# VHH binders against Enoyl-CoA delta isomerase 1, mitochondrial (ECI1): the designs that were tried, part 23

Target 1, 258 residues: Enoyl-CoA delta isomerase 1, mitochondrial (ECI1), of Homo sapiens (Human) (p42126)
Amino acid sequence: QRVLVEPDAGAGVAVMKFKNPPVNSLSLEFLTELVISLEKLENDKSFRGVILTSDRPGVFSAGLDLTEMCGRSPAHYAGYWKAVQELWLRLYQSNLVLVSAINGACPAGGCLVALTCDYRILADNPRYCIGLNETQLGIIAPFWLKDTLENTIGHRAAERALQLGLLFPPAEALQVGIVDQVVPEEQVQSTALSAIAQWMAIPDHARQLTKAMMRKATASRLVTQRDADVQNFVSFISKDSIQKSLQMYLERLKEEKG
Short names: E, the ipSAE of ESMFold2; O, the ipSAE of OpenDDE; V2, 0.75 times the mean of E and O plus 0.25 times the DockQ between their complexes.

## First folded at step 4 (VHH; framework vhh_ozoralizumab_d1)

Design s6 (from p13 with Y104K E108T; at its last look DockQ between E and O 0.01; V2 from the best seeds 0.00; counts 0 for: pae E 15.8 > 2, off the site)
Fold by OpenDDE, look of step 4:
Order: structure tokens, then sequence, then C-alpha cells
Structure s6 (fold): chain B 258 residues (1-258), chain A 124 residues (1-124)
């Protein structure tokens, strides 16, 4: 299994640990397992909160699986993007309290996952950066992800961050507001448990309705434009220039590992 | 604990009728919109009906409009789906689903909880 769920029904909390080596890339299978795991927790009302974290410190998630977006059929790209949309929609509109315990690098798709959460805690390690660096690869963030970031750090900061493809180290991440707390690495999990308890102390109905009011507009836009968004992604990712860029990047990654 | 338990599924011939029921518990039933969704083999979840908490409004996709009728008895905490003129393409596991209460339209992410499902097979 690529997702390890550690339930504490007594506390009403489950810890969902990413376990998709080597870097928790969001492969199609991993995306599917995440959605299934979340759904199971949502259907079990003994749980009110979920902590998202990596089973392997050092990397929260490296983001989208580039192998899913390179050298494949348009149909595959479409299916993959639909899965990404689904994960975002499920996380972003979850009635559960979601807290990210970010115990590793969190770029691109990893940041996407983190941004869906209600609260984000980042380990104080200069190697652990968080942000959307798509533009550095010649890729444009989808509008719903742009909106998610904008809703988190504000329009001006998001505009700058997205255009430059910034990855924020812990201090800057906290300053810009992309994360809520920065703590020593060994305190990330305990801090997350404390934080989620605070959120869970709020009456669920009021909390959930407020969350819905805050997030409904963005989610609704994706829902109404879901197919168009998929087509845009497929058209974009299928471009020769983009495929070449992705291929080059993949080759570079292989060299670095070797 | 929120629970939804579907029943009424079975084997039916094309053109036949079937009535599904969903027993709800663990929440104030009348305060939430409810859905029926289905999943055919090899396909994703498909929305097939929606009803408001009070039952004053219902919605259907074109695929089932005129054939399916969603209703509810809030006094009994029960959701119903009357399915008429059934077709082979209606074969699926049917789920009762609770709305989160915040969505103005159907989508899988707007669903809060769904039951275990009941199998409907339409075959000659």
Amino acid sequence: as target 1 above (258 residues)
Amino acid sequence: EVQLVESGGGLVQPGGSLRLSCAASGFTFSRYAMYWVRQAPGKGLEWVSEITGSGDSTKYPDSVKGRFTISRDNAKNTLYLQMNSLRPEDTAVYYCAKDKGYSKGWDTYGMDVRGQGTLVTVSS
C-alpha cells in the first residue's frame, strides 16, 4: 500500500502517511489510493480529523509523477488529470479537519496537497521547501490551483510566487503565509496533533459551513469547467516543446540518482 | 454515527421496475439533500438523482429523467428511488448518498457519506 492509515478512533484522528517511494510522487495509483483512503475516513464518523504526512522524512511529496505526463497517450493524460482534479476536489472540500505535517520537501503537487489542508506545519529544515515551481519547468498551474494559492497567501504574493515558480524555505514560507507554523523537525507530528485538536474543538457544523463558504466558489469553478480543464491540460502537456522539457528533466533526475 | 443502508436491488428484465430504499441514521435527515448515485462495472460514479432536504425539489440527469423518481419520507428517515423502464445500461451498484449541505449541485466531492450499495442487474 502506498498510503498508510493509522487510526486513533478514540481521539477522532487518523494519520495518513504517504508511502510511495522514492519521493511520494503522485502517480495514478497513488492518487487513487489517497482518494480511497480519504473516502473511508470520511465515511467513518468516528473520525473528525486527518493529519497528512510522509512516512519517510525528507520528502513530503515531490509532486505529480512526470512519468504519467511524458511519453503517454492523450487518453492517459486525460485520465491522469481527472485523477488529480478528483484528489484536489476531495481534499479541498473535505468535511474533515485536514492538517499537513510537512516533514520534507513539498514542491509542486506536494504543495497542491498541502494547500488543500486547513492548517500546515512545516519542519524547520532548510532543505525542506514548499511552493509551486511549475513555471520553472515551463508548466502553467491550473486556475483552481492558482486560486487555492491566492486564497492562502493573497493575490500579490501568489502572483509573484507563481510567475517566478518560487520554492520557499521554512522561514520565508511562514512569512508569506503558505504555512502556518514552522517547528523543529522532531516536533512536527506532536504539533500537528495539538493543532488538529484545536480545530476539532469547534462545533463541526459551524466549522464545516464556514469552510464551505470560503472554498465553494473555487471548487465550483472547477466542477463547471472540469472537462475543459482536462482538455486544456491534455493539449498543453502534449506539445512537443513540453514533452521535450519533461523528458530532459526526467533524464536529469536519473543522472542525479545514479 | 452517520449510516446509510441501501436495499431493494436485484435482477430485473428490461422494461421492468424496481424500487430502492435507503435507511438513514445518525443525522437530522430532513436537513440534508440526498442523492442516488450508481457505479457500473468499469465505470466511475454516476449521479442519477437528487432531492432537497424538504423534498420540495428534485433533479435528474438526462439518462434517467422520466424513468426514475427520487423521493423521501423524513418521518421514517428513508430515501427512495423508483426506477421504471429499466434498461441494461442501468445495471450498476446503486448508492444512497448524503449531501454535505453546502453544494448547489452534484459532484462526487459534494457527497458526504454513502452506503454500501445495492446491486441492480437489468438483463433478459
Scores: ipSAE 0.000, ipTM 0.227, lowest interface PAE 15.8, mean pLDDT 92
Fold by ESMFold2, look of step 4:
Structure s6 (fold): chain B 258 residues (1-258), chain A 124 residues (1-124)
Amino acid sequence: as target 1 above (258 residues)
Amino acid sequence: EVQLVESGGGLVQPGGSLRLSCAASGFTFSRYAMYWVRQAPGKGLEWVSEITGSGDSTKYPDSVKGRFTISRDNAKNTLYLQMNSLRPEDTAVYYCAKDKGYSKGWDTYGMDVRGQGTLVTVSS
């Protein structure tokens, strides 16, 4: 079990804790469990909101799982990317209030998850950064993730951040607007509970319709281009230069352990 | 050159205790968070504990909370793990790790693991 769900049905809130060792990388199995867990909560009338957080210290999620993207078949890459798209679509369009309690490092695909939420709280630890740093790794963020960042921090900040592959430490993350609050590490959970209560104080139907209206254009762009986006990913990730880079990163991780 | 040297492992009975040490050199020890991680036979690395550079805050996964205690002595550049109520499932090679500062996405753990580790075997 890679997703721990701690329900409080009386309060209408569940805490969804990421437990995919060692760093909550978005493996295919973890992506699948996240979507299933989210769907279960969406189908249960007892719940109105979910707090996303990590059971792994120091990391919210390290992002996409390199082992899913290296040395595999094109069919595997297609299936993997469809799973990534599915998680984003389900989170981004969820009728539940989603709050990220970011109690650790949140780069790349971890930031993907956080950006889908309605509200983001980051622990005040200078070793914890959030951002989409794909360009520093020779990879470009897909258009729908670029759109998500742009919608969150504005066009100019997003274009600068994506081109440079910026990761924002807490003070900078708050200043640029990629997170909504920065609090001491021990206050992250209590702050998330307070925040989700404020969001849930808004009548559900009006809040949900407003979210849908605000997010429709961005979500529709992916929905109408989903297969093309998969093909772009498969074509890109299959390039020899990209595969060599990924192989080198994986070998470095092996050597650091031994 | 950063060096981390683990010691204190051994064979113990279930319910027993061990105290692991990690001697650190080649960096300003007090400025970095430190971790213990472990690798059971045939498994990947599992995070076991974290302590801030000053020692002000510690964290544990549910699997070891209440049984393991991380500590550090910044004057001696030494990290410790006190392991109590040991179970066969705790059998693993234990490594200490230095925090890398900022994680750049795809780095496993955001942790700098360099030592040979120390083997803990819990068997009855």
Scores: ipSAE 0.000, ipTM 0.134, lowest interface PAE 15.8, mean pLDDT 87
ESMFold2 (binder alone), look of step 4: mean pLDDT 82; pTM 0.825

## First folded at step 5 (VHH; framework vhh_ozoralizumab_d1)

Design t1 (from s5 with S57M; at its last look DockQ between E and O 0.06; V2 from the best seeds 0.00; counts 0 for: pae O 10.5 > 2, placed apart)
Fold by ESMFold2, look of step 5:
Structure t1 (fold): chain B 258 residues (1-258), chain A 124 residues (1-124)
Amino acid sequence: as target 1 above (258 residues)
Amino acid sequence: EVQLVESGGGLVQPGGSLRLSCAASGFTFSRYAMYWVRQAPGKGLEWVSEITGSGDMTRYPDSVKGRFTISRDNAKNTLYLQMNSLRPEDTAVYYCAKDKGYSSGWDEYGMDVRGQGTLVTVSS
């Protein structure tokens, strides 16, 4: 399948590995497997924390799957965006400790996933960048993702990063605060295990209530505006100019593979 | 005690439709992912469908995608499988299953409790 779960019930931790070739794009099928796997772990009292990482060399996740956003019906776009919202809501509000072990490139929707976590560790590899670069593609990040970035790195840094579509290499990712640690690539997994143990050392009830208090306003804004956000996405992605741009980009990808 | 009771099976001609039901009790139904699985004569168990606890996301294997639809009514503690365009190879005993979580070792698609099943026969 597209999500590999390596449980360690004795430690109370599971490692959730992304295996959606070639680049862990967030296809509708992959989004569904992620949500279901997360639900299973949340319902199993043996687990208190989850490490999110990639089974694909060089990439954590390349982000939204463009094939879900091009040449489809408006109903398909609505269903797809609802699934994206659902993954974000489930991750953002999870009572599990979530740690991102970012062992590869993490643009756009990959960064969306990482930003939901309690802690982010990025491999120190100049090829690996993290950020929300949607504006460079002519796409506007949804308000709830803008809020999430702003809550993580502050208003001014988020304002600049979103407008310019910045991708941060490791040193700058650490400096701006979009990740919490940068370590050699071979140390990412061991660092994630150490970090999640520190977070789990806090009594569950107090940690979970504090997280819920800090995140409630941001999550509630999406919950109350969910349908309007879907309609905004469908309207935007259905524009002829956007569809033509996506088709051109997908054709470039096919030519590069051929 | 967890109980799952399947119903709605029967004899149907190829191209026909059936709607299976699964009445659940003894657990908080809306909290758990649910599954349909089937066992054809002389075969092992085959996964047929999966649905999240809220009912908002579903999965199917290619063999049934587009023909079968899983759904749930959390107020009635009931799981459903709408089967359309039935084929002779869909003949099987159909079971609903509750998610059991992860065991020690690897079990990516854990299924905790299985009822007695309901027989679906597709023949002309």
Scores: ipSAE 0.303, ipTM 0.688, lowest interface PAE 4.7, mean pLDDT 89
Fold by OpenDDE, look of step 5:
Structure t1 (fold): chain B 258 residues (1-258), chain A 124 residues (1-124)
Amino acid sequence: as target 1 above (258 residues)
Amino acid sequence: EVQLVESGGGLVQPGGSLRLSCAASGFTFSRYAMYWVRQAPGKGLEWVSEITGSGDMTRYPDSVKGRFTISRDNAKNTLYLQMNSLRPEDTAVYYCAKDKGYSSGWDEYGMDVRGQGTLVTVSS
């Protein structure tokens, strides 16, 4: 099991822990399990909030699984991207209060997951950076991810961050507003519990409708352009130059691990 | 829990045809590539066919190419293998297998779960 769910029905909160070694990459299987887990919690009226965190400190999520985007068929790329879209849509539009307890590195797709949450807490560790670094790999963020970041840190900051592919250490992450709190590593979980309680103190109906209203434009745009977005991704990722770049990167990663 | 249940095997004469089915449950069927693999007596596991989650792409080894056709009905969560022009060397237990959801391919590393299998015997 790649997602551990620790329910506290009495508190109305569940903790979803990522457990997809080695670095919680968003493989197709992991994406699927995340969506399924979230759906189950959403369908259980005993839960009002979910904390997302890593089972092991060090890495929240390394992001998209690059192996899913390299050396495969266009059909595979399409399926994979649809799964990514689905996860984003489900998280971004969830009626549950979502809080990220970011207890590790949070680049790219990890940041995507974190950005879908209502509130983000980052451990104060210089090794734990958060951001969208796709451009450093020659990859562009999709419009819905761009909008998500923009809606979080503002247009100018997002524009700079995306173009440069910035990963923010905790202090800068807090400053730019990509996370809401930075706390000592040992306090991340407790802070998340306190935070989520604050959010859950708000009447659900009002909170949910407000959230939906705030996020509807971006979510609806993806829904209406879902296929086009997939096609754009497939076309882009299938380029020889991109494939070569990804392959080289993967090879480097293997060398570093060896 | 992921479950795969094969059916349709049996005894057939050389040159005959069979259609295997695999009922899938416990996962989003359309999201995963599926495979047929077979194991003949005294031999290792052999890849027989592959189909993408959407069903838009299929692949076969040369040993069965032109004779076997893999297909799927995602609405029914069912995988099929149409086997034509069967040969004695096609005798084996045939397994339906689910892709792991990684870009690992159709080899043993790429396969996640397979069913209990269905026996296909081609004999005169």
Scores: ipSAE 0.005, ipTM 0.274, lowest interface PAE 10.5, mean pLDDT 92
ESMFold2 (binder alone), look of step 5: mean pLDDT 81; pTM 0.823

Design t2 (from s5 with S57Y; at its last look DockQ between E and O 0.06; V2 from the best seeds 0.00; counts 0 for: pae O 11.6 > 2, placed apart)
Fold by ESMFold2, look of step 5:
Structure t2 (fold): chain B 258 residues (1-258), chain A 124 residues (1-124)
Amino acid sequence: as target 1 above (258 residues)
Amino acid sequence: EVQLVESGGGLVQPGGSLRLSCAASGFTFSRYAMYWVRQAPGKGLEWVSEITGSGDYTRYPDSVKGRFTISRDNAKNTLYLQMNSLRPEDTAVYYCAKDKGYSSGWDEYGMDVRGQGTLVTVSS
């Protein structure tokens, strides 16, 4: 199991803990388990909110799993990207209150997950950064993730952050608005419980309809272009130059493991 | 009352195919994940496949991946297992199971097995 769910049905809250060693990379299997666990919680009337957090020390999620994007068939790349899109759509449009308790490093695809949530709390540890650093890796965040960042921190901050591939340490993350709170590491979980209770104090129906209205344009842009977005990803990732770069990067990661 | 009725088992030669069905009643079928599990003679229950309530996502252990396909028809309250390239080690009684859902405790494999199952025998 890559996803641990700790339910508290009496409080109407579940904690989803990411447990995909070593760094919660978004492998196809992990993406699938996340969506399955989310659907089970959405279908259970006992739950109104979910806290997303990590069971791995020091990391919330390191992002997309590069082994899913290197040395595979075009059909595999298409299936992988569909799974990434599906996780984002399911989280972004969820009728549950979602709170990210970001207890570790949160680059790229980890930030993708965090940005879907209603509220983000980051541990005050200088080693924990959040942001979309795709351009520093020679790749581009998909348009629907760019839209989400822009909606969160505004056009100019997003424009600068994406072009430079910025990762924000806690104080800077709070300042630019990519997270809503920064607290001592030992207080992240209790702060998430307090935050989700405040969101759940709003009548569910009105809150859910308001969220849907606010997010519809962004979600619809992907929904109407899903196949084209998949094909663009497959075309890009299949380029020989990109495949060579990914292979070299994976070899570097292998050498760092010793 | 939750009822699960399996059918479609039988004797088949190695390399053959069978399609199992599970008729479900007594609950809102589309809200629950469903499973196929099997019990070989003298052994415990083994998970064989999972499908979400929507039908959009499926999972399989490596032992059957690529050979078995779980599906559901939520309009007919019916779960299916298409089994291809059958092997003698697939011989077992096959059960469908309803997901128990999350409760006040945690339960990674909370599967509610209710029927008598359907026997699949793979033998020359």
Scores: ipSAE 0.176, ipTM 0.633, lowest interface PAE 5.1, mean pLDDT 90
Fold by OpenDDE, look of step 5:
Structure t2 (fold): chain B 258 residues (1-258), chain A 124 residues (1-124)
Amino acid sequence: as target 1 above (258 residues)
Amino acid sequence: EVQLVESGGGLVQPGGSLRLSCAASGFTFSRYAMYWVRQAPGKGLEWVSEITGSGDYTRYPDSVKGRFTISRDNAKNTLYLQMNSLRPEDTAVYYCAKDKGYSSGWDEYGMDVRGQGTLVTVSS
C-alpha cells in the first residue's frame, strides 16, 4: 500500500499519507492509488477534508517517476501522462477541502500535488524546497500546471519561477506565496488540522461552488484538450535529446545512490 | 489478494478462432491496465496485447496485429482476448497480467501479477 489513509470520521477529516519509498515518486501505481483513495473519500459523505502529507519526513514527493518517462513505449508515455492528468483533475476539482502538510522536499510533481490543494503548509527546514524545476531538466511544464502556479503566485512570479526552474526554500516559498504557512517541522500536522478546520467551517455548497468557479477555466481547458496535451507530451518526451537527458540523469542518480 | 484466472484455451486448427477470458478479483479492475502475454514451449514470455484501465487504448505487436483483439468489461471484472486466424506459432500458454498502474505499456517491470495461464494449441 502506497497511500495510507487515516480517517477521522468524527472530525470529518482524513489524512492521506504518501508511502511510496524511497521518495514518493509518482509512479503509475502510486498515481492510481492516490486517485482511488481520493475517490473513496469523496464518495464517503462523512469526510469533508483531506490532509495530504508524507508518511515519513524528508520528502513530500520527488515528483514524477522518471523511469516512467524514459526508455518506454509511446503508448506507455501516453498512459502515464493520462494518469498524471487524472490525478491533477481529481485533486484540482475536488469538492473536499485539501490541505498539504508538506513535511519534506516538494519539487516538480510533488509541487504539482501541493498546488492542487486549497492550502499549503511547509515545514521550516532549509532542505525542504518547493517549486517546479522542470526547465532544469529540459522539460516544459504543461499549460494546466503553469496556470495552477500562476493562479497561486501571480503571472510575473510564475513566469520567472518556471523559466528558471526555481525551488524555493521555506522563507522564500512563503514570501512568493507558493505556500501559505511555514512552521516548525513538529507543528506541520497540527497546523494542518487547524487550517482545515477553518476551511471546513465554511458552508460546503458555497465553498465548493466558489472553488469550482475559480478553477473551472483551467480545468475545463485541460478536459477539452486532454488528448492534445497527451500527444504533446508524448511527442516531447519521445525526442531523442530528451530521452538522452533523462537517461543520463537517471544514471547519475544511480551512481549517487550506489 | 489479487487473483487472475484465465479460461478459454484449447485445441484449435490453423485458421480457427478462440476467445480467452480472464476473471479478475482483489483490486479495482478499471484502474489498472491489463495485458495478455504468452509463453511457448522453450521460449520466453512474449507480450501479445495490452489495454488501458478504461479500455480507451489498445496495442498489439506485429505478430498478432489484425488477428487478436483485446477487450475488457469493467463491470464484470473480466478481460478478453479474441484470437482469430490462429497459427501453429500461436501455440503457447496464455496469461492474463495486471499492470502496476492505469496506463498501458507492457514490460516485465510493469507487471504486477499474472494468472496461472490457459493452454492454446494450434495444430492440424
Scores: ipSAE 0.000, ipTM 0.258, lowest interface PAE 11.6, mean pLDDT 92
ESMFold2 (binder alone), look of step 5: mean pLDDT 81; pTM 0.823

Design t3 (from s5 with S57F; at its last look DockQ between E and O 0.06; V2 from the best seeds 0.00; counts 0 for: pae O 9.5 > 2, placed apart)
Fold by ESMFold2, look of step 5:
Structure t3 (fold): chain B 258 residues (1-258), chain A 124 residues (1-124)
Amino acid sequence: as target 1 above (258 residues)
Amino acid sequence: EVQLVESGGGLVQPGGSLRLSCAASGFTFSRYAMYWVRQAPGKGLEWVSEITGSGDFTRYPDSVKGRFTISRDNAKNTLYLQMNSLRPEDTAVYYCAKDKGYSSGWDEYGMDVRGQGTLVTVSS
């Protein structure tokens, strides 16, 4: 089990805890469990909101799973990227109130998940950060991630952050607007419960229609370009130089763990 | 009322293939995750596969991964299980199940088994 769901039907809220060791990488199995758990909660009328958080110390999610992108067929890469796109679409367009309780490091694909939420709370720990650092790795964030960041912090701040591959510590994350609140680490969960209650105080139908209206253009851009985005990913990740780098990194991780 | 009707079971030799069907009615089929579950003689229910409402994500336990394929046709309200490379250990009554969600009970998987199942016997 990679997703632990702790329901509180009386409050109308569930806590979805990421439990994919060691660092909540977005493996295909983890993506699948996330989507299935989200679908179950969306179909259950007892729940109006979900808090996304981590069961792993020090990390919310480290992002894409390198084992899904190394030594596989082009067909596997295409299927993997479609799954990443689908998670984003389902989170971004969800009828549930989504609050991320970011109790650890949140780079790249972790930030992708957090940016889909209605509200983001980051623990005030100087070792934690949030951002899209793809350019520092020599790659480009997909356009729909660029759109998501731009919608959150504005064009100029997003332009700077993406080109430099910035990861924001808590104070900077609050200042730039990539998170909505920064609180002491021990208060992250209680703050998320308070925040989600405030969002749920708004009549569901009006809130949901407004969210759909605000997000339609951004979601539609991915939907209309989905196949091309998949082919760009497959082409990039299949390059020999990229595969060699991934293989070396994975071998180092294997040696360290035994 | 929710109705699930399984079919396609039968006797097959080890290494053979079989395709199960489940006709669904009484609910919006495309909205819910669906499952295949099996019950071997003298055993409890065992989860065999899971598929999202749209059909885009599937899950399998290690015991059947690579051999079984779950699929659905939302236009026909029908769920399928393609079983290849069958083994004697796959002998069981197979049921399809609708997802109940978290509010519908205390079941670990939240599965709503309603049909009589379809018997699959794998014997030399």
Scores: ipSAE 0.363, ipTM 0.735, lowest interface PAE 3.9, mean pLDDT 90
Fold by OpenDDE, look of step 5:
Structure t3 (fold): chain B 258 residues (1-258), chain A 124 residues (1-124)
Amino acid sequence: as target 1 above (258 residues)
Amino acid sequence: EVQLVESGGGLVQPGGSLRLSCAASGFTFSRYAMYWVRQAPGKGLEWVSEITGSGDFTRYPDSVKGRFTISRDNAKNTLYLQMNSLRPEDTAVYYCAKDKGYSSGWDEYGMDVRGQGTLVTVSS
């Protein structure tokens, strides 16, 4: 089990804890479990809010699983990207209140997950950075992820952050607005519970419709261009230069761990 | 418990057709990519087809492309392999296999479970 769901039906909240060692990479199986877990909660009227967090402090999510994007078939890349799209769509359009309790590093795909939430709380640890660093690896963020970041921190800030592939430490993350609160590590969970309660105090219908209205443009664009986006990803990731870069990066990671 | 049960194998003449079925249980069928793989006598496991959880993407190796068609009925939790223009070299035990995720892309390491297999023999 890569996703630990801790329900509190009395409070109307569930905590989804990422438990995909070593760094909660978004592997296919992890993506699948995340979507399934979310769907189950969405279909249970007992729940109105979900807190996303890591089961272990240190890493919220290291992002996409690079092994899914390197040395595989085009079909695999296509399927993997579809799964990523699905997760984003499901999270971004969820009628549930989603709050990220970010208790670890949150780069790239981890940040993707966090950005889909309605509210983000980051632990005050200088080692816990959040951002989209795709460009540092020679890859680009998809338009729907770009839009998500832009809608969060503004166009200019997003433009700079994406081009430079910035990872923000807690103080800067708060300043730029990519997270809503920075708190001591031991207060992250309790703060998330307090925050989600505030959101759930709003009538669901009004909140949900407003959220849908705010997010409809970006979500709809992906839905209508889902296949094209997959093709673009496959074409891009399959490039020899990109594959070589990814391979080299993976090799370096192995060396650092070994 | 994840279970996969293949059926539909048998003896067929060259140029003939068979349709294999795989009944799946113990997991949310539509959320996982599925594969057909085969093993001929004395040979290793060979991938022959793959399909995403939703069924929106399929892929085949050149050895079977144009002859085999993978499909699925998620309402029935069933995977299919239509095999046309069968050749003697298609003789093998065919296995239905579950991927660890929603996406396609055969990888033996990514395979979660496979069935007991069904024997397909193509012979004059």
Scores: ipSAE 0.011, ipTM 0.268, lowest interface PAE 9.5, mean pLDDT 92
ESMFold2 (binder alone), look of step 5: mean pLDDT 81; pTM 0.815

